# Designs tried in a protein design chat: VHH binders against Bifunctional D-cysteine desulfhydrase/1-aminocyclopropane-1-carboxylate deaminase, mitochondrial (DCD). Part 45

Target 1, 364 residues: Bifunctional D-cysteine desulfhydrase/1-aminocyclopropane-1-carboxylate deaminase, mitochondrial (DCD), of Arabidopsis thaliana (Mouse-ear cress) (f4hyf3)
Amino acid sequence: SPPSWASHLRPLPSHTFSLAHLPTPIHRWNLPGLPNGTELWIKRDDFTGMELSGNKVRKLEFLMAEAVDQHADTVITIGGIQSNHCRATATASNYLNLNSHLILRTSKLLADEDPGLVGNLLVERLVGANVHLISKEEYSSIGSEALTNALKEKLEKEGKKPYVIPVGGSNSLGTWGYIEAAREIEEQLNYRPDDLKFDDIVVACGSGGTIAGISLGSWLGALKAKVHAFSVCDDPDYFYDFVQGLLDGLHAGVNSRDIVNIHNAKGKGYAMNTSEELEFVKKVASSTGVILDPVYSGKAAYGLINEITKDPKCWEGRKILFIHTGGLLGLYDKVDQMASLMGNWSRMDVSESVPRKDGVGKMF
Below, E stands for the ipSAE of ESMFold2; O stands for the ipSAE of OpenDDE; V2 stands for 0.75 times the mean of E and O plus 0.25 times the DockQ between their complexes.

## First folded at step 20 (VHH; framework vhh_7b2m_4)

Design Y4 (from V1 with T28I; at its last look DockQ between E and O 0.86; V2 from the best seeds 0.00; counts 0 for: grease 25.3 > 24.2, SAP .769 > .668)
Fold by OpenDDE, look of step 20:
Structure Y4 (fold): chain B 364 residues (1-364), chain A 124 residues (1-124)
Amino acid sequence: as target 1 above (364 residues)
Amino acid sequence: EVQLVESGGGLVQAGGSLRLSCAASGFIFSTWAMGWYRQAPGKQRVVVASITSGGDTKYSDSVKGRFTISRDNAKNTVYLQMNSLKPEDTAVYYCAAGIPLTNYLTGEVRYRYWGQGTQVTVSS
């Protein structure tokens, strides 16, 4: 059943799947550069799975349930060439014995070429997802909804029963994923022996569904934390409007501008990184062991540190929960750019005097 | 195509035992939950036992201590060992498979795929 503080929302989900490994852990995150007295904690939604890793599976638990309830045999979704949502959707589809079709936007030059096997593409293609490449220009001019509907119609003519999931799974139904995440966080805090309470929640924003859910949950529930979203594409105004649409679709009766602060963290643009951002990701990895994806959580964390640095007094003494939204596989798309940042390697030097024995340690 | 084929049903005296088998195909067996349901004449279909992909089991109160659900992933088969059978256990037994779909409001679970069923009759 829905959280008590969300029971008035409409419509309520009819069904859900348990696909993610939940609850995900919360632990202290010793990120360099924090002011004195500021505590940073991290919600590890990157641990929701391996192939399903990240924030998107929480949405898919509801969206896939609706698909199956409607007797769909095929799922259609859309996103960037390295979309974590598309990868998670493809995998979830296979778990549920559904066919998947992914519309992936890429550059005009690459739209007619084999997309390769880097990062999320490897997983998508391994599981047998049908990949449809579209140029960014076509995507912009035609629109996400029209593209998915066109494919839906095509598949219907072929006798399929497709269910369409919007970009990022960001609709009113998908919003319940992170409404539930808010409940989960509340429960985790309640079971702690300490009185840990977060002043702030920080999360990346790519399509708006995650921030809609977590901000609404924080607002309505017991968390009452200020939610900071760092947009990795478009601009904050776009997402305020988009999130408002989701809130209105749930009849929440709240203003997006009241419940979330959206910061611009797109940098050079979606899935594009500056050298400084990549250096930051490397530094975070080396100092904390937490691996941030460069597209979402990496930009959000970088944005957070910049905000803190800009006004450290505002953040002093505050407890911050950072939500890691996954996306590790996307980092493989940045290996060429990050190569110069990587540590040393060497050939192990083994003395000839070290005894050798045939068959020891054989794996072939 | 997903296929579930039940076997092992039949007539047995009260106090006797039966072992039902469900052979599964058309999906990755180890990743799905399996369940046994039964439907008695004039009654609704009800859950008897379930087993998760991880091997966790649940039983209805009426069969606890008497029935055991198990799975063999190597054989793509789920079993229901039924001991101390009672006349009240008479029903068509159905094998179910899939990731459980949960009703968000009620918590009720249902499966997507079903076998044809096998008759179990327990005589007094």
Scores: ipSAE 0.738, ipTM 0.913, lowest interface PAE 0.4, mean pLDDT 94
Fold by ESMFold2, look of step 20:
Structure Y4 (fold): chain B 364 residues (1-364), chain A 124 residues (1-124)
Amino acid sequence: as target 1 above (364 residues)
Amino acid sequence: EVQLVESGGGLVQAGGSLRLSCAASGFIFSTWAMGWYRQAPGKQRVVVASITSGGDTKYSDSVKGRFTISRDNAKNTVYLQMNSLKPEDTAVYYCAAGIPLTNYLTGEVRYRYWGQGTQVTVSS
C-alpha cells in the first residue's frame, strides 16, 4: 500500500518488485569545509545493489513490475553512452528473464564505432543487452520518444512484446520509487533514539524523476525538508516544467516551484567535467572514503559546497541530508582526465629485503 | 523457455504422506524464490509454502508442522514433503517460481512462472 500521505495520488501503481537492497544507510558525512554548526549527512542509495545500484533501481521496481504485468518479453530504454539508468535496466531485465534493448547516444564521430567496454558498457554487454548507438544530433532532432517508438515498432514486427522505459525511468510511475524513498527515510528517522530531523535534502537532477518523487514525498509526508536539486544538464527552468508534468501525471495538485529549489550545477555540460569538479571528487574520496561519481553526485556535492561557500550564513546550523545516487561505474570513463590527481605508486623492492620462495636469495 | 513440471501427486489415505517434486528448466539464476500453491475445487489458488534463494521457508497456518518445503539447486528441483495428510488437503498443487510480483495495494504476491499442477487426493 502507498504511504497514507500519498494515497490520494492517481494513478496508483498496480504492482512492484523488490529488486533494491533497502533500506540504505543514513550516516554522518564529514565533508571538509563546512561552516560551524552545519551537519552533513548522507543517504547511501549507491548501496541499493552492486551492478543494479543507484537511484534508478527504486524507479525500476515499479516500471519493471508494469512491464511484467503487461506480459512484455523485451524492455527498451534510452540514454547517454554511460547512462546508469540503461545499465540498471539491462541488469534488471536479466534478473527478470527479459531481453533489453538500449539506445545509447554518443558523439557523431563515435556513433559508427564499437562503443567499447568501459564502465556501464561493460556491465550492459556482459549481461547481453542489445546496444543501439545514435548520435547526439540524431537524439536532439528526433527525440527520445520517437526513437524508442521506432525501435518498438521494429521489434513488434519481429513478434516481440516490448515495453518502453523513458530516459532515466523518469515518468510519473517511476516517480513512485522516490515517493517510497521518502517513506523509508521517515521510518529510519522514527526508529532513532534522538530527534534527528533534516532541514534540507540535496540530490542530483539528471532526468527529473528522482527529484519529483523525493520533493513530493517530503512535501506531503512528515519530512518537510527543503529539497535542493542540482541539475547536471539542461537548466533549472526546464526541470521545473518537467517535474510539473510528472506531478500533474500523479494528480498531485502542487506546483513544482513550491516543493523543490533547483540549482544549476552542470558546469561544462552533461557528463563533462572541469578540473575543479574532478579535484573535488578526489578530495572527498581521500577525506571521507565516499566515492562520488563525477557526472551526478559529484556535481551535486560540488554545487552544494559552492552554495555554502557563497553564503555560509544561510547554512549555519542546518542539518543537510545528501542523497548519494550512485554512479560508480561511470567513474571509469574519467580515468584519463583524473590520472594526474591520483596517488603515488611504487614497485615493491623485492631484491634486497625478500628472499626467494625456497630460501635462496641473491641479496646477501 | 522456463518450464516447471510437477510430479508425485496421487491418491492417499488420511494420515498418509506424499512427496511432490517440481523440476525446473531454463532458469538462468538461482536467485529466484520458489513455492507451492494449491487449488481445491471451486476455490481460489492459495499459498502453501515458499522458499527463498537463501533457503528461508514460510508456511501457511493450515500446513505448519505437517509440510516441509526444500530445494536442491544442483537439480533445479523444489520439493514439498506432505505428512499427516487430511481430506481438506485435497487439491491441485502448483509449483511457482520467480522474483515475486507484489500487488501494491493488497500485498498479494504473484509469480511469473507456474507449473501445470499435480492432483493430490486424500481419502478418508
Scores: ipSAE 0.614, ipTM 0.844, lowest interface PAE 0.9, mean pLDDT 90
ESMFold2 (binder alone), look of step 20: mean pLDDT 82; pTM 0.820

Design Y5 (from V1 with T28R T52D; at its last read DockQ between E and O 0.84; V2 from the best seeds 0.74)
Fold by ESMFold2, fold request of step 21:
Structure Y5 (fold): chain B 364 residues (1-364), chain A 124 residues (1-124)
Amino acid sequence: as target 1 above (364 residues)
Amino acid sequence: EVQLVESGGGLVQAGGSLRLSCAASGFRFSTWAMGWYRQAPGKQRVVVASIDSGGDTKYSDSVKGRFTISRDNAKNTVYLQMNSLKPEDTAVYYCAAGIPLTNYLTGEVRYRYWGQGTQVTVSS
């Protein structure tokens, strides 16, 4: 059943799956250079499972349940060639014994070729997802709804029962994934022997469903933390309107601008990184052992640190919860751009004339 | 294709015992939960017992202490040992399997795959 503070929302989900490994850990995250008394904590939603599916698993627990309840045998979704959502959908579909069809946008030249096996695409192809390439130009001209509907109609003519999931899983039903995450955080804090309470929650914004859910849950529930969303793609005004649509679809009666503060963190744009962003990801990894993906959580954390640097007094003494939304597989798409940041390697200096002490010709 | 085939039903005297078997094929038996349901004439299908992938079991109140569910992953088979049978246990018994689909409001669990059923009749 829903949290008591969300039981008035309509419609309520009818069913759910338990797909994620929950609860995910909350622990201190000791980034260097924070203001006096400022505490940064991290919620490890990169540990939700489903092959590193991050925040997507929480949304899929509701979306896939609706698909199965409607007797779907097939799931259709759409996104960029390195979409974490599309990969999460492929993995969850296989786990639930459903076929998956992914419409993936890429460059015009590459749309006519084998897309390869980089990053998320490797996992999608390994689990047997049906991959359909389109160009970015075709995506822009036709639109995601028309494209998914066309594939749906084709599969229905073939006798299949497809269920369509929108970009990023970000509809009002998918929002319940992070409404439930807010309850999970409340329960984790209640279980603690101390009185830990967060002043702020920080999260990346890609398609809007995650920020809608966590913001609404914080507002309605006991957390009451100020939610900061860092957009990695569209401008904040677009996302205030998008989130409003999701809230209206839940009949929440809440203004998006009252429950979330959306910051622009896109840099060069979606999935494109500045050298400064990649240097930050490297620094965080070397300093803390936490690996941020460069597209979502990396941009969000970079954006947060820039806000703190701009006005340190505003952040002094605050307890901040950063939600790591996953995305590790996308890091492998950035190898060439990151190469100059990596440490040196060497060939071990040995002499060919030095004989082995444990045997001549021994392989091991 | 996923198939569940029940066997071991039949006619038995009150107080007697039966063992039901459900042979499974076409799915990842060791990773899915399985359960037994029953449907008496004119009644709704109800849960009897379930066993998750880790071997943890649950029973309805009406069968606790009398029925035992078990699974043999090597044989892809789940069993229901039914002891101290009563005429009220008369029903078609169905095997079910899958990843549990949970009703969000009630907590009731449903499975995607079902067998054809096996009749159990307990005479007085």
Scores: ipSAE 0.672, ipTM 0.866, lowest interface PAE 0.9, mean pLDDT 91
Fold by OpenDDE, fold request of step 21:
Structure Y5 (fold): chain B 364 residues (1-364), chain A 124 residues (1-124)
Amino acid sequence: as target 1 above (364 residues)
Amino acid sequence: EVQLVESGGGLVQAGGSLRLSCAASGFRFSTWAMGWYRQAPGKQRVVVASIDSGGDTKYSDSVKGRFTISRDNAKNTVYLQMNSLKPEDTAVYYCAAGIPLTNYLTGEVRYRYWGQGTQVTVSS
């Protein structure tokens, strides 16, 4: 059943799947650059699974449930060439014995070529997703909804029963994923013997569903934390409007501008990284062992540190929960850019004094 | 296409034993939960036992200690060992498979795929 503080929302989900490995852990995160007294914690939604890893599966638990309840046999979704959402959707579809079709946006030059097997593409293709490439120009001119609908119609003519999931799973139904995440966090805090309470929640924003859910949950529930979203594409105003649409779709009766603070963290643009951002990701990895996705969580964390640096006093003594939204596989698309940041290899020099005998080392 | 085929049903005396089998066809058997349901004449279909992908089992109170659900992933088969059978166990037994779909409001679980059922009759 829905959280008590969300029971008034309409419509309520009819069904849900348990797909993610939940609850995901919360632990202290000693991120470099924090002011004195500021505590940073991290919600490891990258641990929701391996192939399902990240924030998207929480939405898919509801969206896939609706699909199955409606007797769909096929799922359509859309995203960037390295979309974590598309990867998670493909995997979830496989688990549920659904066919998946992914419309993946890429450059005009690459739209007619094999997309390869890097990162999320490898997983998607391994699990048998049907990949449809579209150019950025076509995407821009036609639109996400029109593209998915076109494919839906085509598949219907082929006798399939397709269910369309929007970009990032970001609709009113998908919003319940992180409404539930808010409840999960509450429960985790309640289980603790200490009185840990977060002042702030920080999360990346790519399509708006995650921030809509977590901000609404924080607002309505017991968390009452200020949610800071770092948009990795478009602009904050776009997402305020988009989130408002999701909230209105749930008849939440709240203003998006009241419940979430959206910061522009797109940098050079969606899925594009500066050297500074990548250096930051590397530094975080080396310092904390936490691997950030350079497209989403990496930008969000980088943005957070920048905000803190601009005004350290306002962040002093605050407890911040950072939501890691996964995306590890996206790093493989950045290996060329990151290569110069790596130097931790050498040819092993083994002393002649070390005994040697043929066949001692076994390769199983 | 997913197919579930039950076998092993029949007539047995009270106190006797039966072993039901459900052979599943498909590629994702190991990732799915399996369950046995039964429907007695004039009654609703009810859950008897379930086993999830991890091997965790659940039983209805009426069959606890008497029935055992197990699965063989190599054979894509789920079993229901029924011991100490009672006349009250008479029903059509159905095999169910899939990732459980949960009603968000009630918590009720249903499966996407079902077998045709096998008759189990326990005589007094």
Scores: ipSAE 0.782, ipTM 0.923, lowest interface PAE 0.4, mean pLDDT 95
ESMFold2, look of step 20: ipSAE 0.658; ipTM 0.858
ESMFold2 (binder alone), look of step 20: mean pLDDT 82; pTM 0.825
OpenDDE, look of step 20: ipSAE 0.707; ipTM 0.908
ESMFold2, fold request of step 21: ipSAE 0.599, 0.637; ipTM 0.843, 0.850
ESMFold2 (binder alone), fold request of step 21: mean pLDDT 82, 82, 82; pTM 0.825, 0.827, 0.829
OpenDDE, fold request of step 21: ipSAE 0.763, 0.771; ipTM 0.921, 0.924
ESMFold2, last read: ipSAE 0.623, 0.628, 0.643; ipTM 0.857, 0.848, 0.863
ESMFold2 (binder alone), last read: mean pLDDT 83, 82, 82; pTM 0.832, 0.828, 0.830
OpenDDE, last read: ipSAE 0.777, 0.780, 0.772; ipTM 0.925, 0.924, 0.923

Design Y6 (from V1 with L105F; at its last look DockQ between E and O 0.85; V2 from the best seeds 0.00; counts 0 for: SAP .755 > .668)
Fold by OpenDDE, look of step 20:
Formats: sequence, structure tokens, C-alpha cells
Structure Y6 (fold): chain B 364 residues (1-364), chain A 124 residues (1-124)
Amino acid sequence: as target 1 above (364 residues)
Amino acid sequence: EVQLVESGGGLVQAGGSLRLSCAASGFTFSTWAMGWYRQAPGKQRVVVASITSGGDTKYSDSVKGRFTISRDNAKNTVYLQMNSLKPEDTAVYYCAAGIPLTNYFTGEVRYRYWGQGTQVTVSS
């Protein structure tokens, strides 16, 4: 059943799947650059799975349930060429014995070329997702909804029963994924022997569904933490409006500008990184062991540190929960850019005098 | 295409034993939950036992201690060992498979795929 503080929202989900490994852990995160007295914790939503890893599976638990309840045999979704949502959707589809079609946005130059097998593309193509490439220009001029509907109609003519999932799974139903995440966090805090309470929640924003859910959950529930979203594309005003649409769709009766603070962390643009951002990701990995994806959580964390640096007094003594939204496979798209940041390797030098035996350590 | 084929049913005396098998095909067996249901004449279909992809089992109260559900992922088969059978166990037994779809309000689970069923008759 829905959380008590969310029971007034409409519409309510009818069904759900258990696809993610939940609850995901919360632990301290000793990120370099924090002021004295500031505590940073991390919610490891990257641990929701491997192929399903990240924040998107929480949405898919509801969206796929609706698909199956409607007797769909095919799922359509859309996103960037390295969309974590698309990868998770493709995998979830196979888990549920559904066919998947992915509309992937790429550059005009690459739209007619084999997209390759890097990162999320490897997983998507391994599981047999149908990949449809579209240029950024076509995407912008035609629109996400029109593109998915066009494909839906085509598949229907072929006798399929497609269910369309919007970009990032960001609709009213998908918002319940992180409403539930808010409940999960509350429960985790309640079971702690300490009185840990978060002042702030930080999360990346790519499509708006995650921040809509977590901010609403924080606002309505017991968390009462200020949610800071770092947008990795478009601009904050766009997402305020988008999130408002989701809130209104749930009849929440709240203003997006009251419940979430959206910061611009786009940088050079969606899925584009500066050298400074990549250096930061490397530094975080080397110092903490936490691997941030460069597209979402990496930008959000980088943005957070920048905000703290700009006004340390504002963040002093505060307890912050950072939500890691996954996306590790996206790093493989950045290997060329990051190569110069990587550590040393060497050939192990073994003396010829070291005895060798046949069959020892045999892996043939 | 998903296929579930039950076998092992038949006539048995009260106190006897049967072992049902369900051979599954057309999906990644190891990732799905499996279940056994039964439907007695004039009654609704009810859950008997379920097993998750991880091997966790659940039983209805009426069969606890008597029935055991198990799975062999290498053979894509789920089993129901039925011991100490009673006349009340007489029913058509159905194999079910899939990621369980859960009612958000009630927690009730339903499966997407079903076998054709096998008759189990327990005589007095």
C-alpha cells in the first residue's frame, strides 16, 4: 500500500514488480572538499542491480507492472545513446519476457552508423533490444512523444501490443518509484540506533521523474529534507515546469519551486564532460572507492562540491544524503578522455629461477 | 513461447505420496519465480506453494509440513513433493511461472504463465 503520507495522491498504482535489490544501503561518504562539521552520506541506488543498476529500475517496477497488466508484449522507450533508463528497460523487458524497442538519440553524423558496443549499448544489444537511432535534430524537431507514438503505431500494425515508457520513465506512475524510495529512506533511518536526520538530499536530474518523487516524498513524509537537484541537461526552469506537471498529475497540491532546489550542472552539455569533471570523478574514485558515472552522479557531486566551496558557511554542520543513481557503464564511453588520468601498470617480473609446475593455477 | 508442462499426477490412497514435476521452457528459468496452485471441484484456484528465483519457499497452511516445493535450474523444472496426502488434496494442480505481479494495495501475487494442470486424486 502507499505510504500514509502519500495515500491522498491520485492516481495510485495498482500493481508493482519487485525487480530491484532493495533496500539499497546508506553509508558515510568521505568526499574530499567538505567543510568541517558537514557530513555526507550516500544512498547506493547503483546497487539496485547490475544490468538493472541505478535509479530507473524503481520506476520500472511500476511501469512494467502496468505494461503487463495491460497485456503488453512489447515495450518502447526513448533516451540518449548511453541512456541508463534504456538499458534498464531493455533488461527488465527480457526479465519479463517482453520485447523491447529503444529509440536512441545520437549525433546526426552517427545516426546512420552502427552505434557500437560501448557501455549501455553492449548490454542493450546483448539482450536483443531493437535499437532505433534518431538524430538530435530529429528528436528536437519531432519530439519524444511523437517518435514513440510513431513506433507504437508501426508495431501495432505488425500485430504487436506495445507499451510506451516516456524518457527516463518520468511520468506520474514512474514518480512512485522515488516516492517509495523516500519511504525506504525513512524506514532505514528509523531502524538506526542513532538519530540520524538529513538536512539535505542531493541527486542528479536528467528527466525529472526522480527528483519529482524524492522531493515530494521528502516534503510529505518524515524526511523533511531540502532536496537539491543538479540538472545535467536543459535548464532548471525547464525541470521546475516538468516536475510541476508530474506533481499536478498526481494532484499533489504543491509547488515544485517549494519542494526542490534545482541547480544547473549541465556543463558542456548532456553526456559531455569537461576535463575538470573527469578529474573529479577520478579523484572521488581514488579517494573513496565510489565510482560515479560522468553523466549524472558525477556531475551532481561535482556540482555539490562547487556549491559548498562557494558558500561553505551555508553547508556547515549539515548532514547531506547523496543519491547515487548508477550509470557505471557510461564510464566506458569516456575511457579515451580519462586514459591520461589512470594509474601505472607494469609487467610482473618473475625470475627464471622460480619453479614452474604444470597444472598449477590451470584455467584452461 | 513460454511452456509449462505438468506431470506426476494420478490416483493415490490416503497417506500416500506423489511427486509433481513442471517442465518449463521459453524463458530464463533461473530468473523467475515458480508456484503450484490447485483447484478442487467447485472451488477457486488457490496457491499451494511458491519458490522464488533465490530459492525462498512459501506454503499454504493446509499443506505445510506435508508438501515441499523445489526447483532444478539445470533442468528447468520445478517439483512438488506431496506426502501424507489427504482426500482434501484432490484437485487439478497447476504450475505457474513468472516474475510475480504484486497488487500494490493487498500484496496479493499473481503469475503470468500457467500450465494445463495435472489431476491428483486421493482416495479414502
Scores: ipSAE 0.757, ipTM 0.906, lowest interface PAE 0.4, mean pLDDT 94
Fold by ESMFold2, look of step 20:
Structure Y6 (fold): chain B 364 residues (1-364), chain A 124 residues (1-124)
Amino acid sequence: as target 1 above (364 residues)
Amino acid sequence: EVQLVESGGGLVQAGGSLRLSCAASGFTFSTWAMGWYRQAPGKQRVVVASITSGGDTKYSDSVKGRFTISRDNAKNTVYLQMNSLKPEDTAVYYCAAGIPLTNYFTGEVRYRYWGQGTQVTVSS
């Protein structure tokens, strides 16, 4: 059943799957340089699974349940070549014995070539997802809805029963993934022996469904935290409108601009990083052990630190919950760009050693 | 194609025992659960026992202490050992498998894959 504070939303989900490892941990996150009395905490939604890891599996628990309830045998979705959503969808489809078709956008130069096996793509190809490449130009001119509908019609002519999932799983049904995450956070706080309460929730914004869900849940429920979304693509005005569409599709009766503050954190653009962003990801990893992906959580955390640095007085004494949305597999797509930041290596000095004279030859 | 084939049903006197088997073929994901259901004539199909991928079991109250569900992953087989059988246990027994679809409001679960059933008749 829905949380009591969400029971008026329509439509309500009919079914769910249990796919993610939940609840995910909430713990302190000791980034340096915070203002007096400011506490940073982290919600580890990167721990929702391994191959299912990240924020998207929460949405898929509802979307895949609808697909199966409708007797789908196939799932279609779309995203960038390193989309965490497409990877999670391919994995979830495999668990549920559904075929998956992924429309992946890449550069025009690369769209006609073997896409390789880097990061998320390795997982998708290993589980046997059907990968369809398009150029970024084709994506921009045709649009995600028209592209997925075209593939749906093709598969229907082949006798398949496809279910289409929009970019990032971000429709009104998928939004329930983070409405439920808000309930999960409420329950985690209630079970604690202390009276921990967050003033702020911070999250990356890629496709809008996560921020719609967590913002609505915070607003309607007990959390009442100010939600800061850091957009990693497009611009904040676009996302206010997109989120409004999701809220309207839930019949929420709430204005997006009243429940979330959307900040621009795209830097050089989607999936492109400045050297400063990558240096920040490295610094956070080395100083805290938390690995942020450079595309989403890294840009969001970098954006948060910049906001704090710009006006420390606004953040003094606040308790901030950062939602780590996962995306570790996408880090492997940044190896070349990060190479100069990595620690050194050396060949072990064995010049004073004598090779095995009798030559055992075993590796173990 | 996932197929579930039950066997081991038959006629038995009250107080007797039967062992049902369910052989699975096709993809059986490591995270799949298995269950036994039964349907008496004119009645609704109801759960008897279930077993998770990790081996955790659950039983309906009417069979606790008398029935045991187990799985043998090497043989892709689930068993239901049925002891101290009663005439009330007479039903068609079905094997079910998959990641269960959960009704959001009621919590009732539904499996996607089902066997054809095996008749168990317990005479008084």
Scores: ipSAE 0.613, ipTM 0.835, lowest interface PAE 1.1, mean pLDDT 90
ESMFold2 (binder alone), look of step 20: mean pLDDT 82; pTM 0.825

